# VH-VL binders against Serine/arginine-rich splicing factor 11 (SRSF11): the designs that were tried, part 10

Target 1, 81 residues: Serine/arginine-rich splicing factor 11 (SRSF11), of Homo sapiens (Human) (q05519r33to113)
Amino acid sequence: EVIQVTNVSPSASSEQMRTLFGFLGKIDELRLFPPDDSPLPVSSRVCFVKFHDPDSAVVAQHLTNTVFVDRALIVVPYAEG
Key: E = the ipSAE of ESMFold2; O = the ipSAE of OpenDDE; V2 = 0.75 times the mean of E and O plus 0.25 times the DockQ between their complexes.

## First folded at step 5 (VH-VL)

Design k60 (framework fv_dargistotug)
Fold by ESMFold2-Fast, scan of step 5:
Formats: C-alpha cells, sequence, structure tokens
Structure k60 (fold): chain C 81 residues (1-81), chain A 118 residues (1-118), chain B 106 residues (1-106)
C-alpha cells in the first residue's frame, strides 16, 4: 500500500505528485523528501505515497520509467521494518 | 528483527579522532536513510544529520559541518560517524537511527559514549 | 529551522495519574510529529508517529493528538515504567527535537 518514488525532479512539488498519483486512487498520505520548503539543494527527490486501496500501489508501479517534469520516475514497493 | 548495533565507548584526548560504527541488520540496508543524533550529558536530543542510502551523500545540520563525516559501507550494512580534532564539547552519547517516511525514527542503535577529557 | 517548544520541562506525578505534555512548533508542520520515550542510559523509543498513530507494541494508555502547530502526548493512567523523559520531533522539514519533558515520581 506504500510506494517509494525515486529520481523525482527537484522542481516537482507535493501538489504535482499528489495529482499524478491521485489519478490512480485515493491517497491516504504523501511525503516528498526533502519537503517543498526545504533549503537543501538536491539533484533529485524521493516521494512516499500511501494509497487507501492496496491495488492502487500495484498499478502505480507501472509508472516506473515515466518521464515526469524532466526525468524518469522509479516506482517500487516501500519496505517497512 | 530490525537491529542497529553500535561500536563500544571511547575515551579520547582533545585533538584526537574517533570513528563510531552502526551495523544494521533485519532489513535491506540501502532502502532507508541513516540519521545521527547526539546527546550531551544531562542534555536533550540533537539531530546531527542524515546520510542518503541511495547515493551515500551526507547532509549535516548546522553546527556539524567540518569535523564530522558520515559514511556508509553497503557491503557490510554499516554506517560510520567520524569526528576529527575532538573537543571537550563533543563529549556525548552518539546514536544512529533509521529513518522511515511516516514514523520519524523507528529504530535506534544503543548509543556510543564518546568522552573527551584531558 | 523549525523550533519545537515542550511544556512543561519537568513534572511530578503519581501512578494512576493522567499526564499531558504539549509540543508547540514555530510553524505549521501538518501531522509530521513523533513522540519518543527515553529511560536513563537507554536509547529513545518511538511511541507515536504522524501525530496520533501508536507505534506497534506501545501500550494503549499512550495517545497523541494535534496538528499544525500544537500537539499533545497523553498518558491516560501512569504506570511505574512510564517515569522517563519524553521528546517530540518534527519531520516535516528535516528533523528537530523538542527540549524534553522529564516525568518523575511525586
Amino acid sequence: as target 1 above (81 residues)
Amino acid sequence: QVQLVQSGSELKKPGASVKVSCKASGYTFTTYAMNWVRQAPGQGLEWMGIINYKTGNPYYAQGFTGRFVFSLDTSVSTAYLQISSLKAEDTAVYYCAKDQYLSGFDYWGQGTLVTVSS
Amino acid sequence: DIQLTQSPSFLSASVGDRVTITCRASQGISSYLAWYQQKPGKAPKLLIYYASRLQSGVPSRFSGSGSGTEFTLTISSLQPEDFATYYCQQYYSYWTFGGGTKVEIK
């Protein structure tokens, strides 16, 4: 039910990530690291998305290699523990 | 299950260097970032910084640049904190802590006491 | 940096008491706040994450509430093993800890 999205553009916002992944199902929680207001200069960001429906997390993995903003996303299941 | 095991206590003279290790087990080491937290005697918790699991690139909180170096050895699932040119003010327990998206720091090492005295 | 202010810094309580600790953030942090318990000589233990979610294995007498800038940790019926120092932590923008609240026996 939680995915990890890596290789996220430094220009992407939490709102844009929520819009993209919200298309696939209801989002319970979304965190983009570093956050939108972070002073940390980064070349890429990481996003975690918790879907209400576990099937949405499975479908979201098909977005791997999809260009978003200026680069291809990497979407994998998030391991907890 | 998930466990972070740190190296033993150190007693050092001012000007010396110390290297603290934190060995992870029970999860895929490269999936999560590792944080370092300091606690001086009788004081509260102070976040020192984070090392990115994917790139190995560290970020240091204000006050912890220069003498402090974070590194990883993914082949042995171990994170390291090196402190150079030790000062009395560096006397503290140093903790490693595993980051997780929703939980903050879900697992902690047992802590390594570094004592700097003349 | 986001500053966290805990109150009180110290409190004395008896077994069975309801204990409330407050954490105030210098800016809005949504629900990205965790609470930790630390006993003398031990590493901190995560109690509550995302403001109100109980960590697996933590007794139900612990609860968290709040969002935005004001957060509360409540222990509904204090037990002998609960005498410890409690810390809040924001993880909305990097990580910052509150100053801690020491809970001692009356």
Scores: ipSAE 0.006, ipTM 0.645, lowest interface PAE 10.9, mean pLDDT 85

Design k61 (from j1, 45 letters changed; framework fv_roledumab)
Fold by ESMFold2-Fast, scan of step 5:
Structure k61 (fold): chain C 81 residues (1-81), chain A 118 residues (1-118), chain B 107 residues (1-107)
Amino acid sequence: as target 1 above (81 residues)
Amino acid sequence: QVQLVESGGGVVQPGRSLRLSCTASGFTFSNYAMHWVRQAPAKGLEWVAIISYRGSNKYYADSVKGRFTFSRDNSQDTLYLQLNSLRPEDTAVYYCAKDIYGSGFDYWGQGTMVTVSS
Amino acid sequence: AIRMTQSPSSFSASTGDRVTITCRASQGISSYVAWYQQKSGKAPKFLIYYASTLQSGVPSRFSGSGSGTDFTLTINSLQSEDFATYYCQQYYSYPWTFGQGTRVEIT
């Protein structure tokens, strides 16, 4: 399952996101937008995390409103219909 | 009320083993990664290991890798740290500590003393 | 591994003093620094995260600052309960590492 994490600090790195979410379960894919090397100035970033175990995605939603780096994360399930 | 209570420390000779336990209460144990941190007498803090919320991911400090094994039982809200092949330099107070979403340790146990001496 | 170096290792102070403890990382760690207070015979207490964010319940006389490699913990007006050892900790990458500690003693 895939979660969408919004309100991610512009100073957070893909490595730090992998560390945070990796300890909740095995990550099959993690994408942080804009990527770490982007020259685009942004006030906030968005991260998508695909877990191997769907239980990890459910637990990760409890991180909503938890301060990571300098602001509260918003974690929601990502589903395309 | 959040509590972490360690047990299992003692005095052992080099090469022996000990099993440390940490019982948790007052929070949803299965939602958080947990750590062990140690402190040698009159020394500073040293991070030892982390275990993910379900136990599927573990990472150990190089000084203990291959000798220590971290596990958890979410049905009993309990952590275990198996200490094998103990060395004098493993002498320390061992704390279990609750992860706060990768930002540090918001709660600590009171610690359990492990003394390795001949 | 990222090395964290604190200065000074110890110092004496009086109640009412403004005290500053510094912490230097061996590489850039953005603002991923936490600070802890440890009193003799006790477990550490979480004070600050993300270099400058106070944990709930921590008195406002404590403040943190810094980014990159250099960080400071300041106690604006030292109280009797503040005599303790203070540790910085990086959580930028595993293994997590602590500074060696700074002991604040009563004069």
Scores: ipSAE 0.007, ipTM 0.644, lowest interface PAE 11.2, mean pLDDT 85

## First folded at step 6 (VH-VL; framework fv_canakinumab)

Design m1 (from k11 with light chain Y32W; at its last look DockQ between E and O 0.93; V2 from the best seeds 0.00; counts 0 for: pae E 4.0 > 2)
Fold by ESMFold2, look of step 6:
Structure m1 (fold): chain C 81 residues (1-81), chain A 118 residues (1-118), chain B 107 residues (1-107)
Amino acid sequence: as target 1 above (81 residues)
Amino acid sequence: QVQLVESGGGVVQPGRSLRLSCAASGFTFSSYAMNWVRQAPGKGLEWVAIISFKGSNKYYADSVKGRFTISRDNSKNTLYLQMNGLRAEDTAVYYCAKDQYLSGFDYWGQGTLVTVSS
Amino acid sequence: EIVLTQSPDFQSVTPKEKVTITCRASQSIGSWLHWYQQKPDQSPKLLIKYASRSISGVPSRFSGSGSGTDFTLTINSLEAEDAAAYYCHQYYSYPWTFGPGTKVDIK
């Protein structure tokens, strides 16, 4: 089960996102856009997190409106085809 | 108000075990990662361990891996540090600290002294 | 493991003067660097987060700057209550490491 995290600070790397969401449970996969090595100047990033346990994905949505670095995260379910 | 109160420190012989407790109040304990940090007498700060919200992820400093175990009981709002195989170099004040979502350790307890000597 | 160094180890400073403390990281850590103050016989207190961001309740005379590998904590006008040890702390990757500390005394 996968969540979409938006309004992520450009200062946050994939390591920081993995650390933060690792507080909720084991992560099977995490993808940050733009990726860590991108030189693009962006106003925000988007992160997708696949948890091993679906219950972690449900709990993670309660981090919506949690300030991380400089702005409040938006955490919602993401459906894959 | 947020409070963290450590206990369980004392004087023990090398090779023995101690279990530290940290009682938390004034915040939703289960919504935060928790850390142990130690400070040898007259020395600087050394991070020891972190535990995730539910206790499913744990990380340790290399100096304590395999000997120390961090744990928590969210129903009792209590953080623990089980310290096995204690050595003289583990002598320190041990603090528990609240992790403010990677923004640093915003609240610390008063510490509990562990002395390891023969 | 990311090693932090601090300079100087010790400063004795006249009240009202400016104090500068440096912290250097063994690799780039962006702005993932926090500062702590520890007064004698007290627990540490978080002072500056993310290299330069202020914390509510911390006097405005404290400021931080830097990114990458070089960071500075500044006390613009030292007060007697500022006599303490100051530690930098990286939150870039495990293990979380602290600098060795800088002790500031009042002259």
Scores: ipSAE 0.231, ipTM 0.817, lowest interface PAE 4.0, mean pLDDT 90
Fold by OpenDDE, look of step 6:
Structure m1 (fold): chain C 81 residues (1-81), chain A 118 residues (1-118), chain B 107 residues (1-107)
Amino acid sequence: as target 1 above (81 residues)
Amino acid sequence: QVQLVESGGGVVQPGRSLRLSCAASGFTFSSYAMNWVRQAPGKGLEWVAIISFKGSNKYYADSVKGRFTISRDNSKNTLYLQMNGLRAEDTAVYYCAKDQYLSGFDYWGQGTLVTVSS
Amino acid sequence: EIVLTQSPDFQSVTPKEKVTITCRASQSIGSWLHWYQQKPDQSPKLLIKYASRSISGVPSRFSGSGSGTDFTLTINSLEAEDAAAYYCHQYYSYPWTFGPGTKVDIK
């Protein structure tokens, strides 16, 4: 039920990511790296989303190649160790 | 081509209920969040509600919270707005608007007029 | 909620002149602001997204700029068909909100 989203625009906040993937289903947890308050600018960010419904994670993978803000997202399942 | 067609508008008395529909075509309806936006006569735009892809998440403007219910039937490619406890200030043209992954509402219906008056 | 204001409320412009519309947010919204055009008796149309990004099919004379709290929509060389109301829209946080609109008429 967890996905990893890469190629996230630095312009996207955790709230926007929560809003976007919230469109797919209820989110139990979301982490964006680096965090919004990070002092260091980066070229891209990584987001981890834990969905309440595992099916939402499957659907989320279909957002791969969807342009968000200024770049195409890459959404893959994330196996927690 | 994308098409959104609202229906269900009309004249109702305060306190009454009305149900709007929006028939969608030309795109994979279930892959997009959908919105209702209204516009009072001669006034600006007001966001009303949004519903997620599968309908699991919904958000409302405070002005309609507790009275309006947004819903969808993806098997019918239809968006709904159940409006209860209608007030005079709910008088407006109601638009259904397609979300494009937070890139704005890229498609709008022609709107349906709801008039609430005694 | 995030409140958007616009200026001016109304503008009457001669064709070929430059039009500037300002939108101000009550708090910083980054670039999460869209612009819509609504011609008389028509539904709104998405004009600019993310403050400055163009929309396919929209004439190049339309442009947007700004970030944070202050945004500008510019019509470089107004055409008669541009007579419309223009609305800014924040997509930063719920509830979504629109500016009050700016009406542009042609002299």
Scores: ipSAE 0.645, ipTM 0.920, lowest interface PAE 0.7, mean pLDDT 95
ESMFold2 (binder alone), look of step 6: mean pLDDT 93; pTM 0.945

Design m2 (from k11 with heavy chain K54R, light chain Y32F; at its last look DockQ between E and O 0.90; V2 from the best seeds 0.00; counts 0 for: pae E 4.0 > 2)
Fold by ESMFold2, look of step 6:
Structure m2 (fold): chain C 81 residues (1-81), chain A 118 residues (1-118), chain B 107 residues (1-107)
Amino acid sequence: as target 1 above (81 residues)
Amino acid sequence: QVQLVESGGGVVQPGRSLRLSCAASGFTFSSYAMNWVRQAPGKGLEWVAIISFRGSNKYYADSVKGRFTISRDNSKNTLYLQMNGLRAEDTAVYYCAKDQYLSGFDYWGQGTLVTVSS
Amino acid sequence: EIVLTQSPDFQSVTPKEKVTITCRASQSIGSFLHWYQQKPDQSPKLLIKYASRSISGVPSRFSGSGSGTDFTLTINSLEAEDAAAYYCHQYYSYPWTFGPGTKVDIK
């Protein structure tokens, strides 16, 4: 039900990530690291998305290799233990 | 070959309803958000509505909220726009457009003309 | 709502000359701006994505630049087939909005 999205552009905000992954269904929780207000200079961000419907997480993996902003996303299942 | 073909346009009186269809082929329809965009004769482009992959999320321009309903049938590869309470200012060519994951509308249909006149 | 403005509204340009079209957003939209071309009696066509990224099949004379609130579409050497309307489009937040368009004619 949780996916990990890596290789996210540093210029992408939580709002953009919510919009993109909201195409797949209702999002229960989304976390972007580092967060929108972080001053840290990074080369990429990581986003975790928890969908209400697990089928949305399966479809979301289709977005792997989709260029978003300036680089291809990597979308994989995440087991938080 | 991606194809989007709109239909259902016509001439209607103010206050009446019309339903537009957009037949999609050449791509996995259920993996893309779909948009309606309209253009009044001689005017610019105006975004109308978007629907998510499975129809769970929908958003509308303020000018059509409460009157227009976007929907889709993924088993028929078809996008719809139900237009109720039509007004003269709704006169436009209506395009369906494929949303390439927020990287733009990469494919557009030919458009269908809706004319609202008394 | 994010308002986009474009300048100029219209320009008539000698072939082979450079065309510059500007788009300004009412708030910062990062690089979440796309450009479309619409030739007479045709559907719009995506030209540039994310302000400056090229699209396969679009002639290299088209380029985009800018971020934040100020964006530019450039046609380096205008061809006759480039006579069209050009629209900027923001994908930063709902509702999606287009600029009012810039018409480019050949002199």
Scores: ipSAE 0.261, ipTM 0.823, lowest interface PAE 4.0, mean pLDDT 90
Fold by OpenDDE, look of step 6:
Structure m2 (fold): chain C 81 residues (1-81), chain A 118 residues (1-118), chain B 107 residues (1-107)
Amino acid sequence: as target 1 above (81 residues)
Amino acid sequence: QVQLVESGGGVVQPGRSLRLSCAASGFTFSSYAMNWVRQAPGKGLEWVAIISFRGSNKYYADSVKGRFTISRDNSKNTLYLQMNGLRAEDTAVYYCAKDQYLSGFDYWGQGTLVTVSS
Amino acid sequence: EIVLTQSPDFQSVTPKEKVTITCRASQSIGSFLHWYQQKPDQSPKLLIKYASRSISGVPSRFSGSGSGTDFTLTINSLEAEDAAAYYCHQYYSYPWTFGPGTKVDIK
């Protein structure tokens, strides 16, 4: 039920990510790296989203190649160790 | 081609209820969030509500919260807006608008007029 | 809520002239702003997304710029068919809000 989203625009906030993937289903947890208050800018960010419904994670993978802000997202399942 | 067709508008008295429908076609309805946006006569646009792909999440403007309910039936490719406790200030053309993954509302219906008057 | 303002409220312009419409947000919204065009007796149409990104099918004379709190929609060389109301829209946070609109008429 967890996905990893890479190639996230540095301009995107955790709130926008929550809004976008919230369209797919209820989110139990979302973490964006580096966080919004990070002092050092990066070229891209990584987002982890834990969906309440595992099916939402499957659907989320279909957002791969969807352009968000200024770049195409890469959404893959994330296996927690 | 994408098509959104609103219906259900009309004239109602204050305090009454009305249910709007939006019939969608030309795209995979269940793959997109849907919005209602209204426009009072001669006024600007006002976002009303949004519903997620499967309807699990909903958000409303404060002006309609507690009175309006957005819903959808993906098996029928239809978006709904249940409007209860209608007020004069709810008078507007109501548009259904397709979301494109936060990239804007890329398709709009023709709108349906709701008039609340005693 | 995030309040959007627009200026001017109304503008009457001669064809081929440049039109500039400003949208200001009550707080920083990054680039999370869209522009819509609404011609008389028609539904709104998405014009610009993410402050400055073009939309397929929209003439190149339309462009958007800005970030943070100040945004601009520019019509480079106004055409008669561009007579319409223009609205900015923030989707930075709920509730989503629109600007009050700018009406552009043709002289």
Scores: ipSAE 0.600, ipTM 0.915, lowest interface PAE 0.7, mean pLDDT 95
ESMFold2 (binder alone), look of step 6: mean pLDDT 93; pTM 0.945

Design m3 (from k11 with heavy chain K54R, light chain Y32W Y94F; at its last look DockQ between E and O 0.61; V2 from the best seeds 0.00; counts 0 for: pae E 6.3 > 2)
Fold by ESMFold2, look of step 6:
Structure m3 (fold): chain C 81 residues (1-81), chain A 118 residues (1-118), chain B 107 residues (1-107)
Amino acid sequence: as target 1 above (81 residues)
Amino acid sequence: QVQLVESGGGVVQPGRSLRLSCAASGFTFSSYAMNWVRQAPGKGLEWVAIISFRGSNKYYADSVKGRFTISRDNSKNTLYLQMNGLRAEDTAVYYCAKDQYLSGFDYWGQGTLVTVSS
Amino acid sequence: EIVLTQSPDFQSVTPKEKVTITCRASQSIGSWLHWYQQKPDQSPKLLIKYASRSISGVPSRFSGSGSGTDFTLTINSLEAEDAAAYYCHQYYSFPWTFGPGTKVDIK
């Protein structure tokens, strides 16, 4: 019920990610790395989204190759290590 | 070719109801959020409502909340707007619009006119 | 609710001259602002996304700039077919809101 979103634009905020994936279902937890307040310069970000409903995680994977801001997202299932 | 075709507009008295439809073709309808946007005669654009891909999340402008209901039937590729308790200020052309993953409304229908008058 | 204002309300411009349209947001919205063009008797058309990103099929004379609260749409050399209303629209936070529009007319 957790997805990993990679190739996220460094200009994307956690609020923007929450809005996009929130259209797909209720979010229990969202984590963006580096976080919004990080001073680190990065070329991309990674976001993890835990949906309340597992069906939302399946639907979310359809966003793979969808351009968000300036680059195509990669959305895959994530198993917590 | 993406097409969005609105229907169901007309002239009604205040307090009455209308249901607008938007027939979609040329894309996988169930993969996109959909919006309604309205424009009163001679006025600017006003966002009305959005519905998520599966229909589980809906958001409304404050001016219509509690009176309008956005819905969709993905098996019929159709977006709906149920408009209850219509008021004179709801008079407008109503557009359906395809949401390109929060990158703007990339396709719009031609609009359908709703006139609310005594 | 995020209020967008636009300036000027109306602008009459001779062909080939530069047009500048300003949009101001009541709070910072980053780059989550899009521009739409609406020609007479037509549906709106997406013109610029994310404040400054170009759209395939939109003439290069159209450009956008700005971030935060102050945004500008520029038409570098006005053509007759550019007579239209122009709207800014924020996608930062619900409810989505449009600016009131700027009408551009040809002298």
Scores: ipSAE 0.041, ipTM 0.742, lowest interface PAE 6.3, mean pLDDT 88
Fold by OpenDDE, look of step 6:
Structure m3 (fold): chain C 81 residues (1-81), chain A 118 residues (1-118), chain B 107 residues (1-107)
Amino acid sequence: as target 1 above (81 residues)
Amino acid sequence: QVQLVESGGGVVQPGRSLRLSCAASGFTFSSYAMNWVRQAPGKGLEWVAIISFRGSNKYYADSVKGRFTISRDNSKNTLYLQMNGLRAEDTAVYYCAKDQYLSGFDYWGQGTLVTVSS
Amino acid sequence: EIVLTQSPDFQSVTPKEKVTITCRASQSIGSWLHWYQQKPDQSPKLLIKYASRSISGVPSRFSGSGSGTDFTLTINSLEAEDAAAYYCHQYYSFPWTFGPGTKVDIK
């Protein structure tokens, strides 16, 4: 039910990520690192998305290698522990 | 080459039903969400519905919610729009449009005309 | 729903002139706005994505700008083949909506 998204463009906001993955299913939680209000410039960001429906997480993995904004996303299952 | 071909349009009376089909080819159909967009004669574009890759997620415009059903058969590379309780205001050219991971509809069919008239 | 407006509704332009079309959203949509071109008796064609990103195969004279609520489509040096209707489209939240369109004719 949780995925990790890497290689997220610094130009992508939390809201944009929520829109993208929210399209795939209801999101219970989303965190983007660094956060939007971070003063430090970064080359890429990491996003964690917890879907309400586990099936949405499976579908989200199909976005791997999909260009979003300016780079290819990497979407993998994230095991919380 | 990507190709989308709509069919099933025609003239129907109000209250009747119609089922549109969109035959897709030239791409991995099951890897993309698909949309229906309609355009009334001489009017602008109106988004109708979207269906996710595997059909598990669907969204509709309020104007068609409860009356239209979007579906797909990935084994047949076909998108469908079941239209029930048709109204005069549903009269339009109906396009199937391929989604490109929320980067817009990068491919459109030629459209099929649906005319609802008594 | 998010309402998109466009201006102008209609524009008649001489070839080689610059064309500017504006799209305004009723609320901020970030960069989740796409532009489409629809020539007479044809299906729409994706022209610009994410407000300003170019589409392969689209002439470089087409460009997009803006974010939030105000967006602009620009055609630098209009060609005769650019006679068409242009629509903005928000992909931000459901229901997805289009602008009413701007018709560009050639003088």
Scores: ipSAE 0.375, ipTM 0.882, lowest interface PAE 1.2, mean pLDDT 94
ESMFold2 (binder alone), look of step 6: mean pLDDT 92; pTM 0.939

Design m4 (from j1 with heavy chain N31S Y53F, light chain Q53R L94Y; at its last look DockQ between E and O 0.09; V2 from the best seeds 0.00; counts 0 for: pae E 12.6 > 2, placed apart)
Fold by OpenDDE, look of step 6:
Structure m4 (fold): chain C 81 residues (1-81), chain A 118 residues (1-118), chain B 107 residues (1-107)
Amino acid sequence: as target 1 above (81 residues)
Amino acid sequence: QVQLVESGGGVVQPGRSLRLSCAASGFTFSSYAMNWVRQAPGKGLEWVAIISFRGSNKYYADSVKGRFTISRDNSKNTLYLQMNGLRAEDTAVYYCAKDIYGSGFDYWGQGTLVTVSS
Amino acid sequence: EIVLTQSPDFQSVTPKEKVTITCRASQSIGSYLHWYQQKPDQSPKLLIKYASRSISGVPSRFSGSGSGTDFTLTINSLEAEDAAAYYCHQYYSYPWTFGPGTKVDIK
């Protein structure tokens, strides 16, 4: 039910990520690293999304290679713990 | 080739209801969110509503919230807009527009005109 | 809601001239802004996405720039076929909103 999204654009916001993946299903938790308010510039960011419905996480993986902002996302399942 | 064809527009009196349809083809309909965007005569574009690819999530403009309902039937490749309590200010050409995972509307229908007049 | 404004409202331009249209957001929206072109009696067409990214099939004379609150659409060397209304569109947060549009006529 959790996915890891890598190659996230530094210009992408948490809200945008939530909006994007929110269309796949209810999101219980979303974390973007580094956070939007991070003072340090980075070349890419990573996002973790916990879906309420595990099926949404499966569907989300199909967004791999989808260009978002300026990067092709890489979406993989993430094992918690 | 992608095609979006709206239908259901017409002239109605205020307070009445109307149901628009958008027939989609040329792409995997069930894989994309769909939008309704309207344009009053001689005016600009106004986003109306969006529905997720599975239909589980919907968002509306405040101007239509509580009155309009967006829905879809993926088995029929059809998008719908149920418009209740129509007002004069709802008069517009209504476009269905294909979403690209929140990255813009890459395809638009030709629109269907809805005229609300007493 | 996020309010988008555009300038100018209207401009009449001679072919081959440079056209600049600005869009301003009431708050920062990063690069989550699209531009659409709507020719008379036609449906809108996606012109630029993510503020500056080109769209396949759109002539290279169209370009976009900006981030945050200020955005610009540029038509380098206007063609007669470019007579249209141009709209910016934010998809940063709901409700998604469009700018009021800029109408470009050809002299």
Scores: ipSAE 0.006, ipTM 0.718, lowest interface PAE 9.7, mean pLDDT 92
Fold by ESMFold2, look of step 6:
Structure m4 (fold): chain C 81 residues (1-81), chain A 118 residues (1-118), chain B 107 residues (1-107)
Amino acid sequence: as target 1 above (81 residues)
Amino acid sequence: QVQLVESGGGVVQPGRSLRLSCAASGFTFSSYAMNWVRQAPGKGLEWVAIISFRGSNKYYADSVKGRFTISRDNSKNTLYLQMNGLRAEDTAVYYCAKDIYGSGFDYWGQGTLVTVSS
Amino acid sequence: EIVLTQSPDFQSVTPKEKVTITCRASQSIGSYLHWYQQKPDQSPKLLIKYASRSISGVPSRFSGSGSGTDFTLTINSLEAEDAAAYYCHQYYSYPWTFGPGTKVDIK
């Protein structure tokens, strides 16, 4: 199951996101948009995390409203076709 | 190719219940989050509820929370909306919509009309 | 919840003219906004995703822009078939919300 994490600080790196969500279980894939090296200025980022164990994705949604770096995360389910 | 067909609408009195169904075909239903969106006659769109592709996560608009329950049966490619305690303000066309979660609602059904009137 | 407002509520526009519709969010939503078109007696149709990204099969005259709180849908040369209601929709946080809509008619 994939989760979508929004309201991510533009200062947050993909490694910081991997560390945070890695506490909840093995990550099969993590994508941060824009990427760490994007030239585009943004006010927030979005991160997609695919866990090996779907139960980790359910637990991860409890991180909604947790402040990370400078703002509260929004963690919701995401499905890719 | 992709089809979403809602059913179960009708005229009911306030306080009664209805269950809406949405039959899906032309795509792998179990891979997608699904939504209900409603539109009161002559009014705009109102998001009602979303369910994740496994059915493990459900979210509702405040206007229906506690009264409506979204569910799905992936073996039957069917999305449901159980509507309890219906009120006049629930009168609307109800659409089901296919979502790849965060990419928008790319396919919508034709809608089913629910009228709540004494 | 995140409130979306749209302006104008209604436009009557001469064919071939440019149409501009704005959507304003009550808080920053980044680029997590979609635009939908609903023609009379039809289901809504996705026009623009992520504020500005095109959808296959949508005419190139439709474009979107903006981020944060201010978003714009533009129809560069209005065609008769574009008479419809247009809705913005945020997917930034639950509950998902739509704008109240902008109705566009042909003068």
Scores: ipSAE 0.007, ipTM 0.638, lowest interface PAE 12.6, mean pLDDT 86
ESMFold2 (binder alone), look of step 6: mean pLDDT 93; pTM 0.943

